# Ledger of designs, part 4: VH-VL binders against o94451r108to261

Target 1, 154 residues: o94451r108to261
Amino acid sequence: YSRPFAPVVHSRIRFRKSPFYDILEQFNAPFVVPACVGTRNTISFSFHVTPPALSKLLNDPKQYRVYLFSTPSETIGFGNCLMEFPTPQMELRINNQVAHANYRRLKGKPGTTNPADITDLVSKYAGPPGNNVVIYYMNSTKSYSVVVCFVKVY

## First folded at step 1 (VH-VL)

Design G2 (framework fv_greziprubart)
Fold by ESMFold2-Fast, scan of step 1:
Structure G2 (fold): chain C 154 residues (1-154), chain A 120 residues (1-120), chain B 112 residues (1-112)
Amino acid sequence: as target 1 above (154 residues)
Amino acid sequence: EMQLVESGGGLVQPGGSLRLSCAASGFTFGDYAMQWVRQAPGKGPEWVGLIRSEAYGGTTQYAASVKGRFTISRDDSKNSVYLQMNSLKTEDTAVYYCTRDYGDYWFDYWGQGVLVTVSS
Amino acid sequence: DIVMTQSPLSLPVTPGEPASISCRSSQSLLHSSGYNYIDWYLQKPGQSPQLLIYLGSNRASGVPDRFSGSGSGTDFTLKISRVEAEDVGVYFCMQALQTPYTFGQGTKLEIK
């Protein structure tokens, strides 16, 4: 199987609704970021932008973005999942470029952590293994599930 | 306006070599995978091979009929992709097209083609 | 390798008449994404191929709505609702599910 695309028929994580965006498509099966106490860990996975999402990104880049979401793995079966990263002491790289995002909860506003906007780091014409995602982290007391999603922004 | 202009074709004897060039303009060349497709006289198109962007190491793939004889390369500073053809056979006679690869899903733009004739 | 088979290979039509071209693949082109990875191209006399339909049923930009693609799995159809003189040429299906990418033999549409 050499075609550079990811199946879009995955277990979908149902995140809490946002007034700022709608999740239109999830590009990967939830990827587990395991608990990691007292040491450093690195996980990596790949995803491909699907043809319909690619068309929208190229034709309407103002309205469409690619976001990376994270939520505690223990909650993914319940829907209304909160956007929460494994640790504020993490580094996210897309295709070897650092993604600058706020991995901390916004002060005084529970549940307001934003997903990481990785749109400008995504290669639309990625060959195998696709767009490379690497998360470097330490000191996560629980496991998290990470997905890359195609979103429409408002 | 997007353009793909092939060059370097011609008549060559069996066992000979040719290098085809494809010069791109009107789009961000380095973002796209590029493909070579050929069409023998009176036949349909046949995929020859591809080269991906440098973000993924410029990886290449080839049709079995040309593997080991043909090499695809690119020079993003010159907006060009190349097809080095060695050990040419009469079966390699065709019009060769350079094509832009839309996310590895379809060939959305084709050059005008360049004729390669392999005969004695 | 996936083999693509077209029928008919020759299609004479009168202007204003509908036309239909079939393409069959040796294995399913339906991916787990829900898309059929088949594209249709038109090659007009003396010209390079041009994209008509991608992913089974989506018209490429600038392609008239007279053209439509349908089918799933292994059986696909390209339809022209009313053939015009500018539609003359050879039509090819191509699978993009896996390399090597493979084309059908082509269907030559001629005005009679």
Scores: ipSAE 0.006, ipTM 0.560, lowest interface PAE 10.0, mean pLDDT 84

Design G3 (framework fv_greziprubart)
Fold by ESMFold2-Fast, scan of step 1:
Structure G3 (fold): chain C 154 residues (1-154), chain A 119 residues (1-119), chain B 112 residues (1-112)
Amino acid sequence: as target 1 above (154 residues)
Amino acid sequence: EMQLVESGGGLVQPGGSLRLSCAASGFTFSDHYMQWVRQAPGKGPEWVGLTRNKANSYTTQYAASVKGRFTISRDDSKNSVYLQMNSLKTEDTAVYYCAREWDYYFDYWGQGVLVTVSS
Amino acid sequence: DIVMTQSPLSLPVTPGEPASISCRSSQSLLHSSGYNYIDWYLQKPGQSPQLLIYLGSNRASGVPDRFSGSGSGTDFTLKISRVEAEDVGVYFCMQGLETPYTFGQGTKLEIK
């Protein structure tokens, strides 16, 4: 090839629509959780809740939530990405607190896994670099991409 | 065979400092979080703190009783983890163990090193 | 902090008889991964603690099958089906769900 090919960087992941929530904003660029078999691994990243999103969370906590989404990395270039965590053998921590969520997928029902609701673990007083996300995991056979999103729930 | 060999213990006066070392062999040290646990005479184990692996930027956590006084560090090139203890108190008297962590359980413990804080 | 409470604190056993130790946590140790983040350790006199059971019910390498762990959520049991003389020591449960990691107060198993 006579000219370098510039990679297309996707700024957003387009998840399959849910009747239970709308994704209003994605706070981070997709963060890769690499495949890991036979050993444990950990990834860490940070995100900032925008002032408009934070205002809605504080003033209307019944309608607005912060969810963590995951999908296989190979699918992020397509629309209708399925919500799927890297492995049921994982632990998610937000600002050093364990997020309790169901990381298990239902066999034969792709896209039925819910994103992790991390709203109660998000800090408005998080100093730089923002709210800290840590995923501890093992036994993931493929890579996944993770995003934190602001959602409106129904 | 796996080994964890602790050193650096001894008698120290209140307010003094000691640095404990733990040398690992027989496994891929860099893959593991490493733990420090202590046991006062006649009592059960008490968690002191941890250091994570390189993938976690070697971050550390401490029990409230030692936070601000103790510092954990590691050197993967030497397969070693360290516990720097400052402003020692009589209640810090204990056998100190380094332990290997896998998936949030401590699967191997060193033989321990005695630290006595007394005037 | 999660508080771990063991009973009994002292357990005299005749060799060949079964033994049972209870451990209760102040909050659920069942994680969304499906694992209970509780481990059991044995400390023989003059020795370091050694791992017996990890993540609720898994035997550590080299641990005889007469040892078993059970329970879920907040109530856990370590069982020895037939106690042998070499089982003497102090048994501790530990939660690994969150920091600070915390231990039970210990159960001293003694031969009658």
Scores: ipSAE 0.000, ipTM 0.480, lowest interface PAE 18.3, mean pLDDT 84

Design G4 (framework fv_greziprubart)
Fold by ESMFold2-Fast, scan of step 1:
Structure G4 (fold): chain C 154 residues (1-154), chain A 124 residues (1-124), chain B 112 residues (1-112)
Amino acid sequence: as target 1 above (154 residues)
Amino acid sequence: EMQLVESGGGLVQPGGSLRLSCAASGFTFSDYYMQWVRQAPGKGPEWVGLIRNEANSYTTQYAASVKGRFTISRDDSKNSVYLQMNSLKTEDTAVYYCARDLYYYDSSGYFDYWGQGVLVTVSS
Amino acid sequence: DIVMTQSPLSLPVTPGEPASISCRSSQSLLYSDEYNYIDWYLQKPGQSPQLLIYLGSNRASGVPDRFSGSGSGTDFTLKISRVEAEDVGVYFCMQALQTPYTFGQGTKLEIK
């Protein structure tokens, strides 16, 4: 045998099922956004679009999207994770462009926050390290885990 | 072609120090978590520790047997991961491997590619 | 720490015959995401360990289909449907559910 090259496998966060989309692939290992109270903080990471996802995005861009998800870190090992951003006072940038999304949680209605649609900010042909994700935030009382996913929308 | 090349091994006396290097090529090193695993003569592999990627703030974890004596670091600009070994003991004698790990979930991963290993002998 | 126990420790096999290696964990390796966090490695004489199977049953790239992994929870099996001379070496299971990652003692496959 030659030394094996294993496929890239990321442990997936299992979010609550949505009637509006299906998660087909997770592009990155969960990235921790640490708790931060009383100060500003910035985190960054990169992801790349896989060849199978790229093919679908190019051939049917209205059915397939790239979404950024967030959930409290303490829940990532369990099913039915809630879509929830660290704080409404955050800014998400993809390749140095601001992503416009609603980061506010609706009181009394957990899991109603939508993931951030970053499809139009993603460089589909970006070489390694791929697409740059930067989150600027303040006042997060707990840690969150962030993943970028390939989704089919309905 | 993917490679992991360890260096810096050799003979050292108990209480001494060594710094191992692992140079990566043929893949995007900065995307991967890196592992150190050792194998004593005639025994099975023993996990030494890991270092995560920049996205996870280069955080490290260590086996209890080396905690406080060994330090893992990396330099993504040089595609290298390092193991600084201090206060070496005879039981640290082993072949040391660096290994690549992209699969992550809290405390889990798999080592999809291993270097050739470097021998460290701790003897008086 | 999770303890990994392999059996047998020595496995002499005639070429072309099947071989089976067992691995038992002191705790369940089945996580809430429904994966078993167990991997299998082969170390050929004088070589580095190489990945054979990850997450219980998935073959690594370049690994022949004669190798398969099975089991769930605490009891796992690596099977070789027909042993070839190049399969000689020591096989190790490893749990990747939690740190410290721990390996079994190893099973030495030998040709009769």
Scores: ipSAE 0.000, ipTM 0.493, lowest interface PAE 16.8, mean pLDDT 83

Design G5 (framework fv_greziprubart)
Fold by ESMFold2-Fast, scan of step 1:
Structure G5 (fold): chain C 154 residues (1-154), chain A 122 residues (1-122), chain B 112 residues (1-112)
Amino acid sequence: as target 1 above (154 residues)
Amino acid sequence: EMQLVESGGGLVQPGGSLRLSCAASGFTFSDHYMQWVRQAPGKGPEWVGLTRNKANSYTTQYAASVKGRFTISRDDSKNSVYLQMNSLKTEDTAVYYCARVEYSSGWYFDYWGQGVLVTVSS
Amino acid sequence: DIVMTQSPLSLPVTPGEPASISCRSSQSLLHSSGYNYIDWYLQKPGQSPQLLIYLGSNRASGVPDRFSGSGSGTDFTLKISRVEAEDVGVYFCMQALQTPYTFGQGTKLEIK
């Protein structure tokens, strides 16, 4: 027996490089936001800040952030994934607080959508299960995969 | 140089009380959760309880075997954590360690003290 | 409570040979972060336990590359690629997913 059974899911989504940040760590396995047309849906999952990331957040708070990323599920195996939210008709809550971010895709400028900066809503010391993430949404024509990442900003 | 030094162990009769102290140095004590772990002679470690840091309101949790009898407290101004043990039983006989949690409870105990022996006998 | 079960409980090893210790949990230690909340400790004779591996596969500071942790969910392994005399002691796994934190029974590694 050469291979342990595991979810057949890529452990890390490889996003297109940004000049404004580097992704250093992904805190959760990709969480699927299913397609939902004409109805409302809610998904929730948890993550916690890992010890290596917490050390950097505490020692260098100007340079490090926690961002929530999203990309079409169909692309997560291929690399160069674009940052794109499921729908502009969504609300993101971290620990029951609304995350204010722009969820709209910019027409004619693919890949210019910014991830949601949730750093100030995160309980950095929370152990497992950690921080609660809830996405309320409607009118997503395809499935998306969501990850919370530790980033270095420039 | 990081240090955790336990004190206050000894011999006590069943039903008695003891207070253990753990003095920390060489790190920012107030940032860390602190744990108490014990080990009976010839047996493996048993988690006793924890105290969280100031950011988590110094909350505490205990193993069922000690809940109601043991109390964990801390004094960040003295870089110390304490274990007050009441209504001691012979099965409480063990070496007691204080241990540092690197940043948060539930991750790992990256440093342990040398331990103090508590013997409960009649 | 999560129950941690180790095997073998006694492990005699010839110096230079590899050694493997198994640890099984009564429920999954895999968190949504993708990490398995299992740590490994070594207690040398007469000493306090010391951290070897944390979060499944990460070596603690100063721990030789000979030590590695693997596994996911409920089945975990600590491997020593080539055992040295200084590795003698009792090895414990611990789950850190939820309180109460619980340890395995221990595996005593001895040189033969």
Scores: ipSAE 0.006, ipTM 0.552, lowest interface PAE 10.2, mean pLDDT 84

Design G6 (framework fv_greziprubart)
Fold by ESMFold2-Fast, scan of step 1:
Structure G6 (fold): chain C 154 residues (1-154), chain A 123 residues (1-123), chain B 112 residues (1-112)
Amino acid sequence: as target 1 above (154 residues)
Amino acid sequence: EMQLVESGGGLVQPGGSLRLSCAASGFTFSDAWMQWVRQAPGKGPEWVGLIKSETEGGTTQYAASVKGRFTISRDDSKNSVYLQMNSLKTEDTAVYYCTTDYYDYVWGSYDYWGQGVLVTVSS
Amino acid sequence: DIVMTQSPLSLPVTPGEPASISCRSSQSLLHSSGYNYIDWYLQKPGQSPQLLIYLGSNRASGVPDRFSGSGSGTDFTLKISRVEAEDVGVYFCMQALQTPYTFGQGTKLEIK
C-alpha cells in the first residue's frame, strides 16, 4: 500500500467511525471548551483549511465537507470518543455567520449527535488569520474539546 | 512519512540512571501525545507512561511499576520526547519504544512505534 | 488494572489453514459508545510491534483482509482465514479503555 501524501497534522481526537463519512484531516489542535455552570461563556479560536483540502472542496463540493466535532475532554485518550456538544442550547458562529446544526442527542443517548456541517461557512480564499470559530454556551458541567475536520461523505 | 528514532540506551548498574531520547519527524509533534512502551526479553510489551500535548496541559501518567522513578518530558522546539530513568532495577531491562497516540485519519492507523532501544540493568 | 489473557500461547499452523487467537479481559472493554476498546498487534521476528486491528474489528491500513477481529465485552478473537509464511510472529491484544494500557502475554504463531 502506497500513501498518496503524508501531511504533517495536529494530534488527533479519535471519533467513533461513521458509515456516512471518513475523516481525512484535522485542521486544529483540540481546543478546550471549559466547564461553565450558571453563567454564559464564549470561546473562540481559528483554523486554516489546508491547500489540498481547499482544492478538493472547490473541485468536488458534493463529496467533501468540513465538519466541527466535539467530545468530553475527560474521554480523550481512552479509545474512540463520542460526538457530544457541551450543551444543546449552544450557538456556533463561523466567520461571524450562525451555523444551523442540531446539538441535541437522539432520545438523550450519548453518541447519537452528528458533527456540525460548517462547509458553506468556511472561506474558500482564506489568508491569515484564517477561519474564526466562536461558541456561545452556558450550563456545561464538564469541559469539552473541539476540532474542525475535513471529511469525505458517502 | 512519520518517523520516531530512539537513542540513549545501554548497560547500567542497579540503582543507576539513564536518559532515553526520541526524535520525531513527519507530523505536528507539538500536538501529539507521546508514549513509552517497553518489552523485556521473551515477554510481551508493557506500557510505561505518556505525556500529553502542551495544549492539553502537558500532563504525564505512569505505570505503577515505574511511578516515582521514571519521568517523561518533551521539548517541542526539538521535536523530542525523553524518558529519565532513575533508581534502575534489573527488572527494568527491556527494549524501550517511543510511540505516539497520533491517529492518522488518512492512513487509518491507531499508533506508530519507533525501532526501540535496548536498556540492560545488570551488575 | 485490567488484565488481558491470551490463548493459546503457542500456535503451530500449516500454511493455508485458518488460525484463531483468543483474548479475555478481566472487565468489559465495551464502552457506552458501542465500541470495544481492544487492539491487536503483530510482532515479526526482530521487528517492532505493528498494529493489525483497532477497536475490536477495524483493520489498520495495509493489513490484508484475511485478518479479522471479533467479540464483545470480555471475550475477543483474532482470526486469520488462510495463514501465510509472512504471518509468523507473536500476536498481542491490548486494551485501550483505561490507563494503564495493558497487553496480553502473546501468542507465538509458527509454521509446522
Scores: ipSAE 0.000, ipTM 0.467, lowest interface PAE 16.5, mean pLDDT 81

Design G7 (framework fv_greziprubart)
Fold by ESMFold2-Fast, scan of step 1:
Structure G7 (fold): chain C 154 residues (1-154), chain A 122 residues (1-122), chain B 112 residues (1-112)
Amino acid sequence: as target 1 above (154 residues)
Amino acid sequence: EMQLVESGGGLVQPGGSLRLSCAASGFTFSDHYMQWVRQAPGKGPEWVGLTRNKANSYTTQYAASVKGRFTISRDDSKNSVYLQMNSLKTEDTAVYYCARDEGYYYYGMDVWGQGVLVTVSS
Amino acid sequence: DIVMTQSPLSLPVTPGEPASISCRSSQSLLHSSGYNYIDWYLQKPGQSPQLLIYLGSNRASGVPDRFSGSGSGTDFTLKISRVEAEDVGVYFCMQALQTPYTFGQGTKLEIK
């Protein structure tokens, strides 16, 4: 019988290429952050750092990072997806620690936002169900899909 | 420092019973699957069985050669895993190791105990 | 059960020279996740086995980069780029795709 601890292969979101990093692996299936108008909402999910990613993080922490990406759900089938958070009115927590990132777009223009660098908040040895991700947010006019990825930075 | 320490080995007659203990330190024991592996004198390692963690309901798996005779259990409050060996045969003579296995994502058996000798002889 | 077969069984090596050990499985160890569920262990004289490589090609913590694993499906290789005296011992491959986990018969690496 198959090993229960085998990593699951997830459907990949194809983000627009960046000169600053390459996406090497996606740790989770796209998680939907639903639209939320006039109320506060919270979503949570978990992920594990895979064995290949863990090896690279431990052996070369200067070149490898763990980033959280977000993109409008309506675009995930088309490729060249833009990095864009649901709303500037959000708080991201990894294992109950606040992640400090810029959730705004420059002058409201799509594609000017960087992914959240959560590397230092991730437990590389987390037991099941893995590292906990919580997003608290208000005033998102559309749904977004969120993934945690292993990246090589340049 | 991550460490596993086995105890409870010794000499036992065929048909007898022994209980091996394995105490863990230096890591979050409750998150990990635990494995038992044995090695007969002059032979290579042979997998004995495993216990999963609480998230997987402490389920167990055994090699056919020991199924029905050996039972693996654990006590997360004591950071310990156990191997209850019943109806021992001369073929069970070996050094017994416990080893950790992550479970959900496989990282190999990266921490092993020193091993305890079990001798089954008439 | 999956059978693991190693070659050679005995490997005399001069220090500083490379060494290669082969392992063949009776069925594919490639899981749908894209990983090959094969590990390599070293057992030094009088010691417990120690993990060298997991999931085909990933080096375990503290293992020198002179050790590497490669291969896919049913044919796998452990390579030591430059053998040192401390590398003496018996090397075992192991499949972790299915229970029961099964080990190869071992390759004894000796210094000439």
Scores: ipSAE 0.000, ipTM 0.520, lowest interface PAE 13.0, mean pLDDT 84

Design G8 (framework fv_greziprubart)
Fold by ESMFold2-Fast, scan of step 1:
Structure G8 (fold): chain C 154 residues (1-154), chain A 123 residues (1-123), chain B 112 residues (1-112)
Amino acid sequence: as target 1 above (154 residues)
Amino acid sequence: EMQLVESGGGLVQPGGSLRLSCAASGFTFSDHYMQWVRQAPGKGPEWVGLTRNKANSYTTQYAASVKGRFTISRDDSKNSVYLQMNSLKTEDTAVYYCAREYYDILTGYFDYWGQGVLVTVSS
Amino acid sequence: DIVMTQSPLSLPVTPGEPASISCRSSQSLLHSSGYNYIDWYLQKPGQSPQLLIYLGSNRASGVPDRFSGSGSGTDFTLKISRVEAEDVGVYFCMQATEWPYTFGQGTKLEIK
């Protein structure tokens, strides 16, 4: 009797809802960016765009995007995680191309920090090991968890 | 032509204060981290501290030996970086260099140095 | 703090012969980026230090190819394939892995 194949399911981070986008899919298991005080550090990981997400990116690129999210690792078990980058002193590269985003935490109102839009840097047909993510950083006082998500924008 | 010109050195008594200036020309000053390095007579260089660029909010770092006594600041409109030295000690006697760091997340090195300015702390 | 130790401290060399300077760090300077965050500087008599080698093995602009840097982790070497009279001065290594940045004590190269 054949056991049905279950897809690999990544542990999901539940971010606070945004009026500007909906998270439709998370492409990777949360990747830890460890604390780094007084020195430099680099982390890297890979992800694949799933076939359903790829179809939507190709057919409707105005409504669908690929975003990189970050949140303090200490909060990952809670249901309303805040979008917050590890440190303003960082550089994000996707497939060796620099991603331009505002990595500074904004003072005041909640919901003002945007995830990094990496859509234009993602290879839709990446071979193994997939799309490469590299984060170079320094002066992060705590650990963060990073995920790449498929989103619908408004 | 790229230049860093220090000024403001001299003889000062222990407990006194002195402000060093470093004027930059020939490059986009606002893009670079700026470093202060000193060298006591007959000794090797000792890192004093740095100021980061505007993209990194002009944050500063200091060696423990000067922390709380020295302050680094910059004025990008004047292409200048400053070292305010308070509560000077005889062991602060040194030639003080301003240096440009090409610093991004992947790289950090002192590619240009000023000529240095002598600070003598003596009674 | 990371301690940088150089050897030898004094290096008399006949013109045209090779020279080698060692630098050892108390902690690894190799980062996950694959770079060793170590630089080499030359201070000629009466002059400011000048950059020779950055990130372990990269020659700075204008530095002759007779200069080379090598090593990884905690052991690093600066080599001069054929010493010239203009190479006289004190050579310093510096780690840029962590603040505070720290220098070796220096190696004085003198022509015989």
Scores: ipSAE 0.006, ipTM 0.574, lowest interface PAE 10.5, mean pLDDT 85

Design G9 (framework fv_greziprubart)
Fold by ESMFold2-Fast, scan of step 1:
Structure G9 (fold): chain C 154 residues (1-154), chain A 125 residues (1-125), chain B 112 residues (1-112)
Amino acid sequence: as target 1 above (154 residues)
Amino acid sequence: EMQLVESGGGLVQPGGSLRLSCAASGFTFSDHYMQWVRQAPGKGPEWVGLTRNKANSYTTQYAASVKGRFTISRDDSKNSVYLQMNSLKTEDTAVYYCARDTYEYVSGYYTFDYWGQGVLVTVSS
Amino acid sequence: DIVMTQSPLSLPVTPGEPASISCRSSQSLLHSSGYNYIDWYLQKPGQSPQLLIYLGSNRASGVPDRFSGSGSGTDFTLKISRVEAEDVGVYFCMQALQTPYTFGQGTKLEIK
């Protein structure tokens, strides 16, 4: 009760720049979604919306969003990372609610997917352990890293 | 379009009881802690008490001056918070405000980002 | 309880001139998080208090740039760089570090 949320600094993934949004802040350290062949897997982690991001969401909700990004883990040490989900047939849940996002590539081409807009599923006032993220998936040939970011949209 | 509308004020005799209501609209009421603050004529505001949200089990806290006499409750289905005042004293005379607490204490931001218009309670013979 | 003390209690100002209001707490409001748990509110005549500044130095939504909050620990200041007629009212500081939340006595800003 007496413990206010402290700002956290995370290792940042440098995604390819989009004309549709700017990434302002990353809320979590990259979370590994391991390769999964011939079986089902589930990963879970939590994040907190920082006080500065919360202020912007409350004061200008049309301009600011919370997006979930994914990229192949082997590329996170480099800049210009592609937005790419582990599999086109996955389920993303935020606080036990299904996120309706398109995880499929256009014509199978890498980098044609958009981040998942989870803004409406995020609890701005979540207490410990924060906003819960769960990914259900199968048949991923490589590992991916997932981050939740605060973005300004245009 | 966010609104907080207090009601239930009036004149009451010392030792009497009064129940204040605060109806909320224009935001997701169930996410927020709610506060009661009063202001005696010509004085600054005095915090009365709070109720937390469902995630924090609707727990309550009170200022020492009202503890044991006042009870705060809420009904999320009606978007309302209540202040039951018993054993009223002349020093309880004030305008009573309900106020929205923007977030849970864990995030530690600011406490009173929106206030109702207030309702006058006069305790006098 | 934390006691909040404001000065001055009455502040007559000429439009266009700067104004400063001081607030002192009986114990430090600086938390280990690095934030000072002090808010500032304005109560215009006949109206409810409204939030101006939160966590020491952050302006609330819609609050003009002419308002700023500063200070750390036990001594805090609210400044208005150029006072306008609409700024008339009573200014209150409040500590939000611990319950019971406590307010200063108020500073009444009036146009000369």
Scores: ipSAE 0.000, ipTM 0.476, lowest interface PAE 18.9, mean pLDDT 83

Design S0 (framework fv_spartalizumab)
Fold by ESMFold2-Fast, scan of step 1:
Parts: C-alpha cells; sequence; structure tokens
Structure S0 (fold): chain C 154 residues (1-154), chain A 121 residues (1-121), chain B 113 residues (1-113)
C-alpha cells in the first residue's frame, strides 16, 4: 500500500517556545501586514477553526485557546521568531468585535509581548461564515506576518 | 516507512478487561491523532474514539461510556486502548489508524494490521 | 450523530462492468466556508485493514487506479469503479469527518462473478 500524497499545507512560523503555552496548530498561511509610514491602513483575512479544534474548545475552553501571533516578516526562515505586533496603536477585530489585547512591547523586556487571545470572539460552529480578521493600524516602519494558532495554555 | 504495529490476538472471558497497543514508527508521533475502530464478525466499521498524543486529549463514542480508556506514551510512540467489562458482543477485530493533525487532513491514511479479540465463556 | 446509509448492500458484477455505489448522509457534511465535503471512501478486502481510496469526496489518493472515482456534495455521494477488475472484490465504506463521533456507512460488498 502506498502512502497517499500529503495534502498541501500552509507555511508555518516557528516562534520562540513559551513556558505559558504550546502551539498545537496554525490555521492560516502567514498574512503580511505591510509597512505603513505616516498613513492609515487596513488589512483583512479569514481563517477556519478545524472541527477537531472546535471540539476541544467546546469541551475545555479553559485549557485550549485561539491566539493571534505577529512577527517581523524579515525574520521568518532564520530560526525562532519573536512575538511582536506591528504598532502599539492598532485595533484588531474578529467577526466585527474588538479584541482587547496589549499590543505594546513590555519596556526593557524584548520578546515578552503576549499574543492576542481571541478565543471568545471565534465562531464555535463548523459551518459558515468562518472567522473574519481585520487589523486597523497606522505608522508601522516594517512589514509583519500574522497567524492564528490553536494553543494549549499552562 | 510509516508503520502502525499492533499487539497480538487476545482471548478473554466476559467481565474481563482488554488492553491493546499500537506502536507508530517512521513519522512524528505527536503530529497525528490516533483513532481506534473495531469491526465485529460480519459487520461494518465502528469508530470507538481517538487521542491527540501531543496532549492526551480524547474523544469517545458514547456507546462505550465508562468502558473505554485511550492513552498514549510519547517516549515509546505507542497508543493504548483499554476496554473493560467485556461482553460477547465485544468480539471483533480492533484497528488503530492515524489521522492528520493539521487542518488539511481528515482521513485515515495508515492503519494497523488489526488485533483479533474473542470474548467467550 | 450523523448516520451514513450505503446502497446497495451487495453488487455482483462481471469484470469490465461499471460499479456505482451510493452513500447518503442524515445531514450535510459540506463545510460551506471552505467548500469541502468531509467524506472519505475505503476499500476492505477479507482479512485486511481498510485502505483509503478517496478523500474530500472526490480526491483520489495517490497510487489508487484512475478507475476509482468519487462525486457528490452535501448529503448525497457516489463512488464509482468504471471498469471492474478481479482484484476489486471487496467491501467499500464511506466515512464522515464533519463531526464526532466519526461514523461509517454499513458498507457495500462488490462481488466479481
Amino acid sequence: as target 1 above (154 residues)
Amino acid sequence: EVQLVQSGAEVKKPGESLRISCKGSGYSFTSYWMHWVRQATGQGLEWMGNIDPSDSYTNFDEKFKNRVTITADKSTSTAYMELSSLRSEDTAVYYCARDYYDSSGYYFDYWGQGTTVTVSS
Amino acid sequence: EIVLTQSPATLSLSPGERATLSCKSSQSVLYSSNNKNYLTWYQQKPGQAPRLLIYWASTRESGVPSRFSGSGSGTDFTFTISSLEAEDAATYYCQQYYSTPYTFGQGTKVEIK
């Protein structure tokens, strides 16, 4: 019996390991948030939570979460990526609801920024319409890549 | 080179417990869910449950309420299925099968060879 | 629980003939957001484990002969063997991955006379 040809999968970003969570699954291919100096910009994309991940969220939402990660695009492919948002003055919306997260780097502690916890804003249904992500931002000096991941928290 | 190797045939009496192993090799054990499926003589396939070896999260069909336990040992790349309070109706061939853990796969691409279990008085 | 109903129970055909197998679901297994049907087909020969033939309702697994195909969407699915070979004598099962518990149809036995 021959192995079936592997399904096409999206490119994964390798983040520095956290003692507070494990990344179990990445739901989308990295989405580029382009540099935007001196003007406003908006990007949007969608993602789908897999039925197995939805099952875990429904049965144990305290231990399983959906996080949005961001990292400078130029560091992808060069080893472990740091969690860093494009600008501290951004607004993230999931399914037209504002996600409240700290987008600012912690002063004096590079790499300590937490991903945005969007679990409570994600659709708990396997059917349409899926999940819409909108990022409003201004004044980012470099491009970033964002991914939505399924995580187990500790 | 991907292989799932199951433990050998079992003969049990009603009321006893069954423990079957399934050892994976040739792949990243924690990147794929492991399922247990059984087939009674002359009958169709029946899904029993699954486990995510990365965190030991399990799902079960309610028909097996309180009788089935599925575990996984990352260090030996082995999944286990235990079935308690055996009945003659549990006579079947038991299969393990892997499922792709990522959002892109939802099919049992590799199966174990099967373990024949006979439950008789 | 999603119930899959296969028909007919048995098909007895000669080599070279076309086999058409049906699988009907009690509810839709189409995820409209990604337009994918969470439906697979397996072949099982006596004394062997099932073998994956078709996934996503219509995508043929690598190494599976082109005579095997799948079609359909939502609740109605068809599996076809365009020209039967002697080695195709087996029971064929459909399965859904749309929700747990994952369920199989009762199977269609294809016999070669």
Scores: ipSAE 0.000, ipTM 0.538, lowest interface PAE 11.9, mean pLDDT 83

